VH-VL binders against Uncharacterized protein C28H8.2. Designs and how they scored, part 12

Target 1, 141 residues: Uncharacterized protein C28H8.2, of Caenorhabditis elegans (q09243)
Amino acid sequence: ANFISDPRSMFPKMVRTKNAFHFLQYFMGTFRRMFRNKTEMIEHFNYYDDQVKGTDCHIQEELDFARFKSYFDRYTRTHYNPEIRIIFAIMTKDSSHMTVEFHVTSQSWFGFEDHFHMIIRAVNDENVGWGVRYLSMAFNC
Key: E = the ipSAE of ESMFold2; O = the ipSAE of OpenDDE; V2 = 0.75 times the mean of E and O plus 0.25 times the DockQ between their complexes.

## First folded at step 4 (VH-VL)

Design g37 (from c5 with heavy chain I34W S52T S56T; framework fv_bepranemab)
Fold by ESMFold2-Fast, scan of step 4:
Structure g37 (fold): chain C 141 residues (1-141), chain A 119 residues (1-119), chain B 112 residues (1-112)
Amino acid sequence: as target 1 above (141 residues)
Amino acid sequence: EVQLQESGPGLVKPSETLSLTCTVSGGSFSGYYWAWIRQPPGKGLEWMGTITYSGTTNYNTAVQSRVTISVDTSKNQFSLKLSSVTAADTAVYYCARSPYYDILTFDYWGQGTMVTVSS
Amino acid sequence: DIVMTQTPLSLSVTPGQPASISCRSSQSLEHSDGKTYLEWYLQKPGQSPQLLIYEVSKRFSGVPDRFSGSGSGTDFTLKISRVEAEDVGVYYCMQGIYLPLTFGQGTKLEIK
């Protein structure tokens, strides 16, 4: 999982999505650039959370906390904004779904102590580990 | 209704340190990038540097050896210090906000404060 | 540093007529995320600059629809479909992708 990061940019440069780690890096950059402020972001994720609740994508009974958390902890130390914290990330054993939990602190861009659950459907090649073959940034399954 | 307001001395002597403060009101201070941009009389705009809410800075290499930007989150303020000033530092100094998701846009600006470097 | 070059440096337009300002960057402003971080600012006489357009073509809140931005790579254009008296000022393009952030030299728009 090699990433090219532009040290002059607040977001990674020269990154294209090919696996879930690349997708998360690209997603974080895109996410930050999609929303003008925390209120718009909260409204957006509340909307998508409501759309996802009651689908099979919301059911995450088998979790690979150690692998996903290790990847995310590595990412946050090297490429991620410290003003948002990820306590853990969840990945299903089939590697077709991932869930990220954002923990918002009172000193972050999101300003309140809130938690967001995002479920992203990833189309993976099962022989290439936890990767995304065709990128989708839709928050649904 | 975000408002930014610069404050500081309008006259600074050569070789001294210029110190300006920007006060943010009417909107959230956290989650944004805060910048200083200057404009010499009759000239164009020059970006000086930015600071995040958490204190991470980026400076224009042209002034990097003389510039320091700092933040005081308890007061919703950030400040510019520029050392060893000369007549070339005479300019209107603006503070500006960039959304945290994008350091790349200056969506709100202060009114600007004129700083003259003169004996 | 990325050099931003504006053309023309000044133009004078009859009210109601269109105006066009060009901005060229010394290298591509396209980010690996597929977005291009080119912005346009207007500084009216005696006022601070104000954001008109970001990400090449997106109008900032409250900006009249007579303003439009277009372009890709290294060549960008700001168009005003019907110039009004309140549009007088200096227009600046800015690249937001590379540090240091750099502005064009400015284009002064005046009414005939």
Scores: ipSAE 0.000, ipTM 0.503, lowest interface PAE 17.0, mean pLDDT 66

Design g38 (from c5 with heavy chain Y53W, light chain H31Y; framework fv_bepranemab; at its last look DockQ between E and O 0.33; V2 from the best seeds 0.00; counts 0 for: pae E 13.2 > 2)
Fold by OpenDDE, look of step 5:
Structure g38 (fold): chain C 141 residues (1-141), chain A 119 residues (1-119), chain B 112 residues (1-112)
Amino acid sequence: as target 1 above (141 residues)
Amino acid sequence: EVQLQESGPGLVKPSETLSLTCTVSGGSFSGYYIAWIRQPPGKGLEWMGTISWSGSTNYNTAVQSRVTISVDTSKNQFSLKLSSVTAADTAVYYCARSPYYDILTFDYWGQGTMVTVSS
Amino acid sequence: DIVMTQTPLSLSVTPGQPASISCRSSQSLEYSDGKTYLEWYLQKPGQSPQLLIYEVSKRFSGVPDRFSGSGSGTDFTLKISRVEAEDVGVYYCMQGIYLPLTFGQGTKLEIK
């Protein structure tokens, strides 16, 4: 699989692949890759207060990618032993649209066992390939 | 603006269970960590325990055997239960929020609720 | 448990004069990310504690610049350049990196 992404973004909006399975693998891979010690994000209380919040389980709220990246970056810096699973996936017959739910479980350095669901809706562009159109996080599931 | 408010009985008899509720308003507590912190009259602050948005908990070993912290997402509430109370448990009880899960820094506090243990 | 020791336990200051409170931890509060997680809280009379400083020297939103924090490792200081009447209360240092979370004994600041 050949993936083209913005090197400035750890979590790209678009993945240049026409293969849905490869796209999903790439997406899952981003979680594991991010579970490294990184200090790229400048942390700010006000930013976290306003931007780092989730939704209750089964509540669909669209998040922007920058906000999610910031949240997830801090999350992966402080959590270990991630388990990422696809718990739901549906695709249209023409393979133009896909909805996928990921379940992420990990342990914080405090010993908390934290988990969340990440729901994405992706669209398939004939020329570019699959790209995430919507992103949501759900907690307390 | 995010607000936390403690509620519950102000008087509890010895050996009974102290039960308090913290109600979060002005935002969701999902994605945050909530802690209970108490303060006996004229004394300092004692951390009792913390609960994550996913329900995972950590307790102060000093009260771990008697304390239970839980969450009710449907009501945007979390609770503190402290069993077998004695006079030593008389204190103002605070709930506080932390936006971080790698460290606990409390940016929002409830007003606190006084609980007296007495016969 | 991490022991947090504050000095002095009480302080009386003339308005406009500076104040300094020391906090010592029994272990280093530096984390692997290079940050040090020492916090200062102020509890004004009849109120809940409120965050003043985090990560040793960062002022929380709305905190006047007359408040400053410094230190490293196990030794920390909160300074008030010009004490005002509204600064009266009990100041607590706290470490938020090791469980259980622990506070200093508190330093009561009064106005002369």
Scores: ipSAE 0.100, ipTM 0.725, lowest interface PAE 3.7, mean pLDDT 83
Fold by ESMFold2, look of step 5:
Parts: structure tokens; sequence; C-alpha cells
Structure g38 (fold): chain C 141 residues (1-141), chain A 119 residues (1-119), chain B 112 residues (1-112)
């Protein structure tokens, strides 16, 4: 993986794609693959800004990078056979911002099929490329 | 911090329907599952069924024909209905929570409610 | 249905002495993810059950380290390194991988 220094972070950043279609392919691909191993989890979160923020409908506090990573680490240990599809995607005319809604399904040990929606807002940064800036989960509303 | 509380009548006549409610208080970022588990006097624990936050259910085949578990997510209330009860259904009834991430464990239990089936 | 068999069904222990409870399943509890879904619960007198140990050996939050679990496949053990008066009650093992979920018959621990 290719890395550059991000002045907003103490940690080196992977250089990301600036192509919107490739970003969505990589985001969905690494999302599905992170259920298999932790290396893919690292690769998935390489597309999130360190300053990512977000919400869940049950939480009053704003969620951050560490809490999202912890959530998905726990989720992927108890769920399998993920599917993710785009419901809606829009991009600003200058191609600098994107909002995407995904539908996610997976299976759990009780044989339940779990469903939730995930909305991201991504920004195409001039230096590092597309990154997730905001994530909203409608998982348990 | 999650709290569960069972409620309902303590006495039910044979052939009638037992109805219980489990009220869950406390927030969860990720949701949860609720199971109903009963314990006849002096006996062990029997899992009756589990419901997800979306309303999907799995029932123990031993009681499947008589049991209905339902949820009102706006009130965080879960209901158990057991039809055509007999003396064999006399037990303490518990609701228990499984965290969404750890669906195979019951980390919080209600205090239990004793239901006696007698005329 | 998976049968969970506990031994002994009751035991009396002098305070400060160790205790050991065995649980045997009629079928392996190992799953394809490499994990084993075996839990231990304690029901103190007049109370509801409470989780002690999950995934064979992981202590639930707030459980004293004198409680430990071990085992694999079909044979599992709960150990209490030094029994205290507050440990009195009925201990249940449970398998959480195959429906219907099933509990062992219980082991009553008493102080003698």
Amino acid sequence: as target 1 above (141 residues)
Amino acid sequence: EVQLQESGPGLVKPSETLSLTCTVSGGSFSGYYIAWIRQPPGKGLEWMGTISWSGSTNYNTAVQSRVTISVDTSKNQFSLKLSSVTAADTAVYYCARSPYYDILTFDYWGQGTMVTVSS
Amino acid sequence: DIVMTQTPLSLSVTPGQPASISCRSSQSLEYSDGKTYLEWYLQKPGQSPQLLIYEVSKRFSGVPDRFSGSGSGTDFTLKISRVEAEDVGVYYCMQGIYLPLTFGQGTKLEIK
C-alpha cells in the first residue's frame, strides 16, 4: 500500500483513489471482505478520514473513528455472508462530495437475516482522494 | 446500563392464555435480542424462544404450536403469549437479553415472574 | 436436541477450598469459525441466573478471577479456586450454537 503524510493526522495515510466509481468498488469490496480477516478490516478503514463522525439512532453522542472500528470489529465476529448494495448515490457537480446510501444484509448464529441501512458522506480530498467523512447507521431504530 | 422487567398475572386458569410483557430500559447502539426462558419449580431452565429487534422469531419446537413472541419497538416491550396452558406450564418466566454482537449469550436477565396454572 | 450433562449434581465445599464442575455435551460445540460456544451461569438462591463465563473461558464483566473455565469439544469444566459463601447457588452450563438452546441440569453448590 502507498502512504502519504496527512497533516491532520499523526499516522501515515494510504493514498486513495480519486475516481468515484473505484472508491465505491473498493469501499463495498473491502466491506464484504472484512468479515473474513483483520487485514481486510484495516484496508476498509483506510478509506475513512481520521476525523470521521457519525450517528446511530440510539446514541446521543457523536461517534468517531475508534468507535466505528470497534463496532465493526465486534459485528464481523458474529455475522457472516454479508451483502451490500447501493440504494442511492449522488455527487456534487464539482465531484468533490458524495452521499451514498447502502443496504446491508448478513446472517447471525440464530439463523436471523439482519438488515440495516448505512449512509456515508465522502469527500474527495485534493491530496489523499476519496474518504468517508460521515457515517450514519439505521441499524437499530 | 440495561434493565429488564417482566410483568403479568401470577395466576392463570388451565386452557387459557398466559400473557407476559418484558420491558427493556437502557439504550443500545447496536440493538439486541430478547429470549424467554422458563424454570418450573425445582427444575432447570428451558429456552422457549428468541425475538430480534426487527421482529424475527425462533421458537423451541417443544412449545412452537402454542407460543407467540412479539415486540413493540416504539415502547421497548416484548410480549410472550402461551396458549392452552396446563399445570406443566407453571414456572418462573424470565426474559433475557442477548447483545446484537454476542447473540449466543444472555448478559442481562429480568427478575423473573412466577406464573401458576391452577383453577 | 443437544443434551448437556453436568456432574456432580450437588457438592458441598469447605470455605476456601477449590471446587470443580464438569459439563459434557452430546455433540461437539466447536463451530467452523474456530470458536466454542459454551457458557456458564450462576443462579444464587432466590435470584435469576447471571452470566459468569462465555466462549468456554472468557469471564463476564465483574466476575471474580477465582472463576475459570476450560475445555474443548464435548468436555468442559468450571473451576472456583477458593469457594466463598457468596458462591452458593446452582451452576448451569449452556450451549449456544444449535437450536433449541439447551442448559445442563444444574449443579448445586453448598458450604459445608
Scores: ipSAE 0.000, ipTM 0.544, lowest interface PAE 13.2, mean pLDDT 82
Fold by ESMFold2-Fast, scan of step 4:
Structure g38 (fold): chain C 141 residues (1-141), chain A 119 residues (1-119), chain B 112 residues (1-112)
Amino acid sequence: as target 1 above (141 residues)
Amino acid sequence: EVQLQESGPGLVKPSETLSLTCTVSGGSFSGYYIAWIRQPPGKGLEWMGTISWSGSTNYNTAVQSRVTISVDTSKNQFSLKLSSVTAADTAVYYCARSPYYDILTFDYWGQGTMVTVSS
Amino acid sequence: DIVMTQTPLSLSVTPGQPASISCRSSQSLEYSDGKTYLEWYLQKPGQSPQLLIYEVSKRFSGVPDRFSGSGSGTDFTLKISRVEAEDVGVYYCMQGIYLPLTFGQGTKLEIK
């Protein structure tokens, strides 16, 4: 039995871009919009590789895509007014890999301001374009 | 793993101030919120308020004039003070944690501490 | 304040049989983002409450798949497909869309 709903399963995956700057624009744009509703959240999930792995500084085990979807589903349920900004971005000379750190701000359901950092490592697939292969979250760490 | 433990006086006289402490161990202190939730004997649950590790609070309007929740980061402790107590404040008091990514989800609870308001 | 009403207030079931608990809110718990702010908690005798289900139908880590939640708007249901002895306790629904957070009055589940 599927413990956590996978909203991606209801819709076809979007084709991604092979252009790094367009990828970042789309990633950040869909990140902001995923706080609006489930459909927008599914759109944001299209920018992740199905085998994405990562960490959260408050969670001891490694996270997979299902756990990140659960995290974002719960986070967007209880937060509003998101802002996401690039702190740094580094790309390999052959445009095959990039590492990006984002600073995210939002307001919690009770009106508390929240800040956290996300680091992604993305790979440019020959067929479908850029996708996130690794995600690290740091909330007040 | 996160552990929460409440402590308090057990018996408080009417009109006095009830003071309770919640001690948190395990996990990252900055990674969660703490709520105080009480349960009168044989009755249901009542949320009293929630506090962040940085000291931001939100209270139930039913008790907001009497309740104060605070944090001592150096001791990993959260405190509840409830003034002007009456017999209606007799309850088991729980502290409960919600993770930073979902303030509405109480995923770990302390064992509860019984408080009786009686002369 | 949002009023959460549970029915029944008590039920007794034979082990292995299903159980169903209803929760009704005085106002819709669906937010404009399409998400519904409804959780279920279980309090076993002499123990602290524990989270079972969040956002109507999503099981918390470690919760057996015999527990399921459903519903929308103002009407919600918690189902246990095959009740076991360890499921005895009081079940509470909670709404999180409006402050203050409010719980239902509780449903006591007992084994025959």
Scores: ipSAE 0.516, ipTM 0.780, lowest interface PAE 1.9, mean pLDDT 87
ESMFold2 (binder alone), look of step 5: mean pLDDT 90; pTM 0.930

Design g39 (from c5 with heavy chain Y53H S56R, light chain K35D; framework fv_bepranemab)
Fold by ESMFold2-Fast, scan of step 4:
Structure g39 (fold): chain C 141 residues (1-141), chain A 119 residues (1-119), chain B 112 residues (1-112)
Amino acid sequence: as target 1 above (141 residues)
Amino acid sequence: EVQLQESGPGLVKPSETLSLTCTVSGGSFSGYYIAWIRQPPGKGLEWMGTISHSGRTNYNTAVQSRVTISVDTSKNQFSLKLSSVTAADTAVYYCARSPYYDILTFDYWGQGTMVTVSS
Amino acid sequence: DIVMTQTPLSLSVTPGQPASISCRSSQSLEHSDGDTYLEWYLQKPGQSPQLLIYEVSKRFSGVPDRFSGSGSGTDFTLKISRVEAEDVGVYYCMQGIYLPLTFGQGTKLEIK
């Protein structure tokens, strides 16, 4: 290849990684920079960090990446939403602790393996208006 | 080939609102972000803010109270409005594209439009 | 805000000789995802900036292989192995991890 092309796509693509932890670190990087300011970003992660402190919950490193990638790629290609965020509580005793928030405009359910389920919920108040679709992810720890 | 082109008045009086437009051509702008970056004469680059095709914005805190970036998806146009301008706002204004959700990397830039703030 | 400091502010190079530009950040640019989000841009005289390097060391499409980036943490370097006349301009580093996005003050490269 003497022809140099941008390896990046116009639409986000799932990075192939050898474990779920690296995959989630990638998504954290993808969405962090779109916060309105550093204070908002820090407050967001502090909130979720506090929610998981003192737990032994950990993500199983061998998740079905192909299934999750398929759902994410399909969603990303058909629905451009820069506010896409995935909420995970990640705690590994030996490596790191982090969170990622995933908000989707449509209510749906993603499930793969019993230890990894995603539920998208609509948040609305008829007097105030519609909120974002809230996605929470549960790990069977 | 993706092309970005800025347009605007060239001369703006102090205290008025500066309005610039960036037109994107050569492909769909779905799935990327557009940023506004300015450069005062003889100085470096300053990021002003970024917007998605759906209208989500991030602004530099230094200009946050005065800047508004908006999008017209039907025209592939992105607009910057900067209120209460002063001589310090004299600069070349660029729009630039970031196609990456995982990094804000500016792969294509418009030619820039010179804005002078003077009475 | 993250402060990006470039050195030198200006350098003159004989054609065909190497050039090196440094960029230092006021805090680490390594993200928790294991990547480091440092970009290099070139602004040729009278032209718009153009992307040269992203993620510290990856060349953008069409960028000659005489350009290379390296570094980690807070200390980064852009090298040109053999400077050509078309490489004249101002080089800027940028951090793409923290808002607001910030650029270095620029390094002017000129030919002797």
Scores: ipSAE 0.000, ipTM 0.500, lowest interface PAE 16.9, mean pLDDT 66

Design g42 (from c5 with heavy chain S54T S56N, light chain K35E; framework fv_bepranemab)
Fold by ESMFold2-Fast, scan of step 4:
Structure g42 (fold): chain C 141 residues (1-141), chain A 119 residues (1-119), chain B 112 residues (1-112)
Amino acid sequence: as target 1 above (141 residues)
Amino acid sequence: EVQLQESGPGLVKPSETLSLTCTVSGGSFSGYYIAWIRQPPGKGLEWMGTISYTGNTNYNTAVQSRVTISVDTSKNQFSLKLSSVTAADTAVYYCARSPYYDILTFDYWGQGTMVTVSS
Amino acid sequence: DIVMTQTPLSLSVTPGQPASISCRSSQSLEHSDGETYLEWYLQKPGQSPQLLIYEVSKRFSGVPDRFSGSGSGTDFTLKISRVEAEDVGVYYCMQGIYLPLTFGQGTKLEIK
C-alpha cells in the first residue's frame, strides 16, 4: 500500500500520462529547477565526461551533479525498458540540505537485471545557494 | 508503515475554538499533504482543508472563515483549529495523507477522533 | 462546487453475488493531463475510510481483484464481482481535482 513506489502519484501533471521512464526525465527537470543557477557549483568539481566509464559497470562512487547527469543521460539513451520501477523517499528539508534517496529497478540494461540506488544531497550555501555536494550511486552488476 | 493519529479534547462548548492534532509516524513525512476530513454522526464525509509539509493550505469555502490548519515539522504534527463552533460541528474528525501534488488521493487515514459540541 | 451523486443509497446482497454502485459528477473529472481523478473509498463499520480505487480504475495496494472501477467523464461505476462478508460498509466516491474536494453521499452495502 505504498504510492511512493509509483512516482506518477507525486507528479500528476508531469508523469501520470507518461511511463516510468519519462519520470526520470521529469525528475531531472525538477532537480534542475532547484539548481538552475548552480552551474558554478558543478564547475567546481571539474565537469567529468564519463562516456569512457559508461562501457564499464558503474559502482558506488561519491560524485558531483555533472557526473550524475552524465550517468542519467547514458541510461536514458541506452536503456528503454518500460518495466522501470521507482521507489523513492524525500526525507526532510532541514534548512541547509535535502536528501533524496531512490531505487530504480531495470532488467534490460546490458541484458541483465539492474538495481540502481542513488543518494543525492542538496545543500543550501549562503554564497551560492542550492547546490549538490554529495552524490552516491550503486549498481549491481 | 505510515500511521496517522488524531487527538483532542472530545467535548467543546458552543462559540469556543476546537483544536485537534494529527501526529504522523513511520515513513517519510515530507513530500505529501495532510487533509482534515470530518463526518457528522450518521452522515457522509466532508473535506475541510489540506496542508503541505511547507505550510501551504487550501480550505473548503464552507468553513474557510473559521478554519486554520498548521504544521509543526519538528514534531511531525498537523493541527486543525475551528473557531466559533456550533452543534453542527459535532463529528468524527479524521486526518488523511495524500502523496499527490495538486490532486488529492487519501492513501492513509487516522483512526478518527469524536468531537461533540455541547453545553 | 462539484456535486457527486451515488446510486443506490443502500444495497443488500447475498454472499457470493455481484454488487454495482454508480457515481455521477456534475462536471467532467478529466484533467488536462488526460487522466480522470475519481476515487472510491470504503468505510467498514466503526472504522476509518480506506482507499479502494484511484484514477477511476486503478486498485490501491492490497485491494482484492474482485473490486473494479470503470467510467469516464461524469459517469462512474464500482463493481464487486462476488461480495464477501468483509466488504460490508459504506462506499464513497470522491473527486480529487476541483476545490472544494467533494464526496458522494455514500452507498451502504449489507449482507442478506
Scores: ipSAE 0.000, ipTM 0.497, lowest interface PAE 17.5, mean pLDDT 67

Design g44 (from c5 with heavy chain F29I G31S I34W; framework fv_bepranemab)
Fold by ESMFold2-Fast, scan of step 4:
Structure g44 (fold): chain C 141 residues (1-141), chain A 119 residues (1-119), chain B 112 residues (1-112)
Amino acid sequence: as target 1 above (141 residues)
Amino acid sequence: EVQLQESGPGLVKPSETLSLTCTVSGGSISSYYWAWIRQPPGKGLEWMGTISYSGSTNYNTAVQSRVTISVDTSKNQFSLKLSSVTAADTAVYYCARSPYYDILTFDYWGQGTMVTVSS
Amino acid sequence: DIVMTQTPLSLSVTPGQPASISCRSSQSLEHSDGKTYLEWYLQKPGQSPQLLIYEVSKRFSGVPDRFSGSGSGTDFTLKISRVEAEDVGVYYCMQGIYLPLTFGQGTKLEIK
């Protein structure tokens, strides 16, 4: 079959916020709510760059967006009552780049209290606004 | 890649304590959950319990009063102790891993070690 | 405890033909979050179990697309579209919504 258009090519790139405070508010809000709702997970993923890469402190290869989506899908399936807090946030003077460390706490279905650190590096794209370019996960490192 | 290897006595007398160790290589024990699952000859799989890196445990109620799982991060090992064994505890014992992001899936397994309870 | 019942207990298939394995749970495996906690494992002869499918229909890394899972509530199915010699072994379903975690009794797949 030949395709002149597909549904994805019909829509412009999603516009995010260019305001750093609103970005963090939306990012953390969708993170908390995605544990209850798949629509919120899809909305949370909108705050990541398509080329986002990152690391896990126990895995020596670089991870891509597909791997992070799989992580979040599986993590939210087996955990509940998430809490996310900012440990630090540093932004460049021109509001173009931001590094944020989060501390995440949740409860597993086994009754374990779980916690990890998540570090993002975000860039304020002139066309679409703030998006995560790098994500680093630290579980018991 | 991650490899798990069980070790233990192979033969245990009734009423004694079974002790098994799982050695982890090719990955850190710190970022995962670790489980023991057994299989009696000719029968299906039975989950015995899971331990976190921090030492928190959850056990199958069928063995809860007799089972203890512990972790030794300095050796990249975790272990199972099962007290007051009977012939019903004869099984292949597997250690398995659950990733930190999904405690309910067993994505890597050891080769299994056969334990026979007999006088 | 949640009881997981598999049918058939054994199945013989000619290579290239499809195979279907059913799993029934004594209670619904759907959580209030809308997710269903059902996995499939394969144990090849002389080997340890390996994860095939999680959350009813999602293939684990490296699992060929000839394997597919479906179902909801209490009734689940694992399908192999074109059975290959390497698919021989015992298949187990597992529920993860209630503790203790429980497995089905297993379905043995053999080549005819």
Scores: ipSAE 0.321, ipTM 0.717, lowest interface PAE 3.4, mean pLDDT 85

Design g46 (from c5 with heavy chain S30E I34W, light chain H31Y; framework fv_bepranemab)
Fold by ESMFold2-Fast, scan of step 4:
Structure g46 (fold): chain C 141 residues (1-141), chain A 119 residues (1-119), chain B 112 residues (1-112)
Amino acid sequence: as target 1 above (141 residues)
Amino acid sequence: EVQLQESGPGLVKPSETLSLTCTVSGGSFEGYYWAWIRQPPGKGLEWMGTISYSGSTNYNTAVQSRVTISVDTSKNQFSLKLSSVTAADTAVYYCARSPYYDILTFDYWGQGTMVTVSS
Amino acid sequence: DIVMTQTPLSLSVTPGQPASISCRSSQSLEYSDGKTYLEWYLQKPGQSPQLLIYEVSKRFSGVPDRFSGSGSGTDFTLKISRVEAEDVGVYYCMQGIYLPLTFGQGTKLEIK
């Protein structure tokens, strides 16, 4: 029962761009909208279950895909006004791969500020442009 | 078990539009990519195009000006229209499933439907 | 467009003997993620194509151990360790990464 979602559900207005900055702008904008309008965001990233990982730093456990999906669904339901910032971005010299670390801050339903880290690995396809290939999130870090 | 079944007229006149439909049963339609591949008699396989369940398409440049693929998610169907047909379009037409949009692996195929273009 | 070239175009094998089919691509099929998207399909007489091998060497569900794929870059090989009667048909390689997707010409495997 591995779940494979359509990446175009995540990016329904697909940005066919070879420009990494345009890709990142679109990615961050889409991510912000998902918190405002509760979505099943985690399904939309996943080419394979093994390419999406979660970690809960407080309880010192790596989350399998099912637990990670449950955690993130609850997180987006109980949080609003996400601010997403790039901490680190490196692109290969041939512009074929990019690794980006984000720091996300958001307000909980009860008004407390919370945060998590997210790492994506993106690949630049010659015909379709930039797309997400790997996603990792770390909570309570 | 996923099953794909092609349907269409079987005979089309030159210059007319060929219309084929693929019906998917026994598995999820959403979350997958759906393709049309043809095989002229005695020849090899030619990919024609792929559509996501959300309606985004990629077409083979050889037929891009004549081909349209569309989805009807309420019926678990996707369709091929090929305009201005000639004898060179005579082929068995297959529909197939791919789990990956950018990196296509055709894991299940329909049984194929023969289309003859003749006056 | 990526050109896929298969050799030989036909092959006759005594049952129980090995068979080997080669596929060459006009450009490297290694993608930026480090994976190589080369696939092998079998079309048995009167049937639809079926997936045998994906990502050069991974067997699809239900495919017997006697089938193996290998290769890198532009040169790929499908091997059948002991050919059986049900293996008769046309074998196609395909590159699954660059648009348009392209197949080799096919290799016909027959029993002597």
Scores: ipSAE 0.000, ipTM 0.502, lowest interface PAE 18.6, mean pLDDT 78

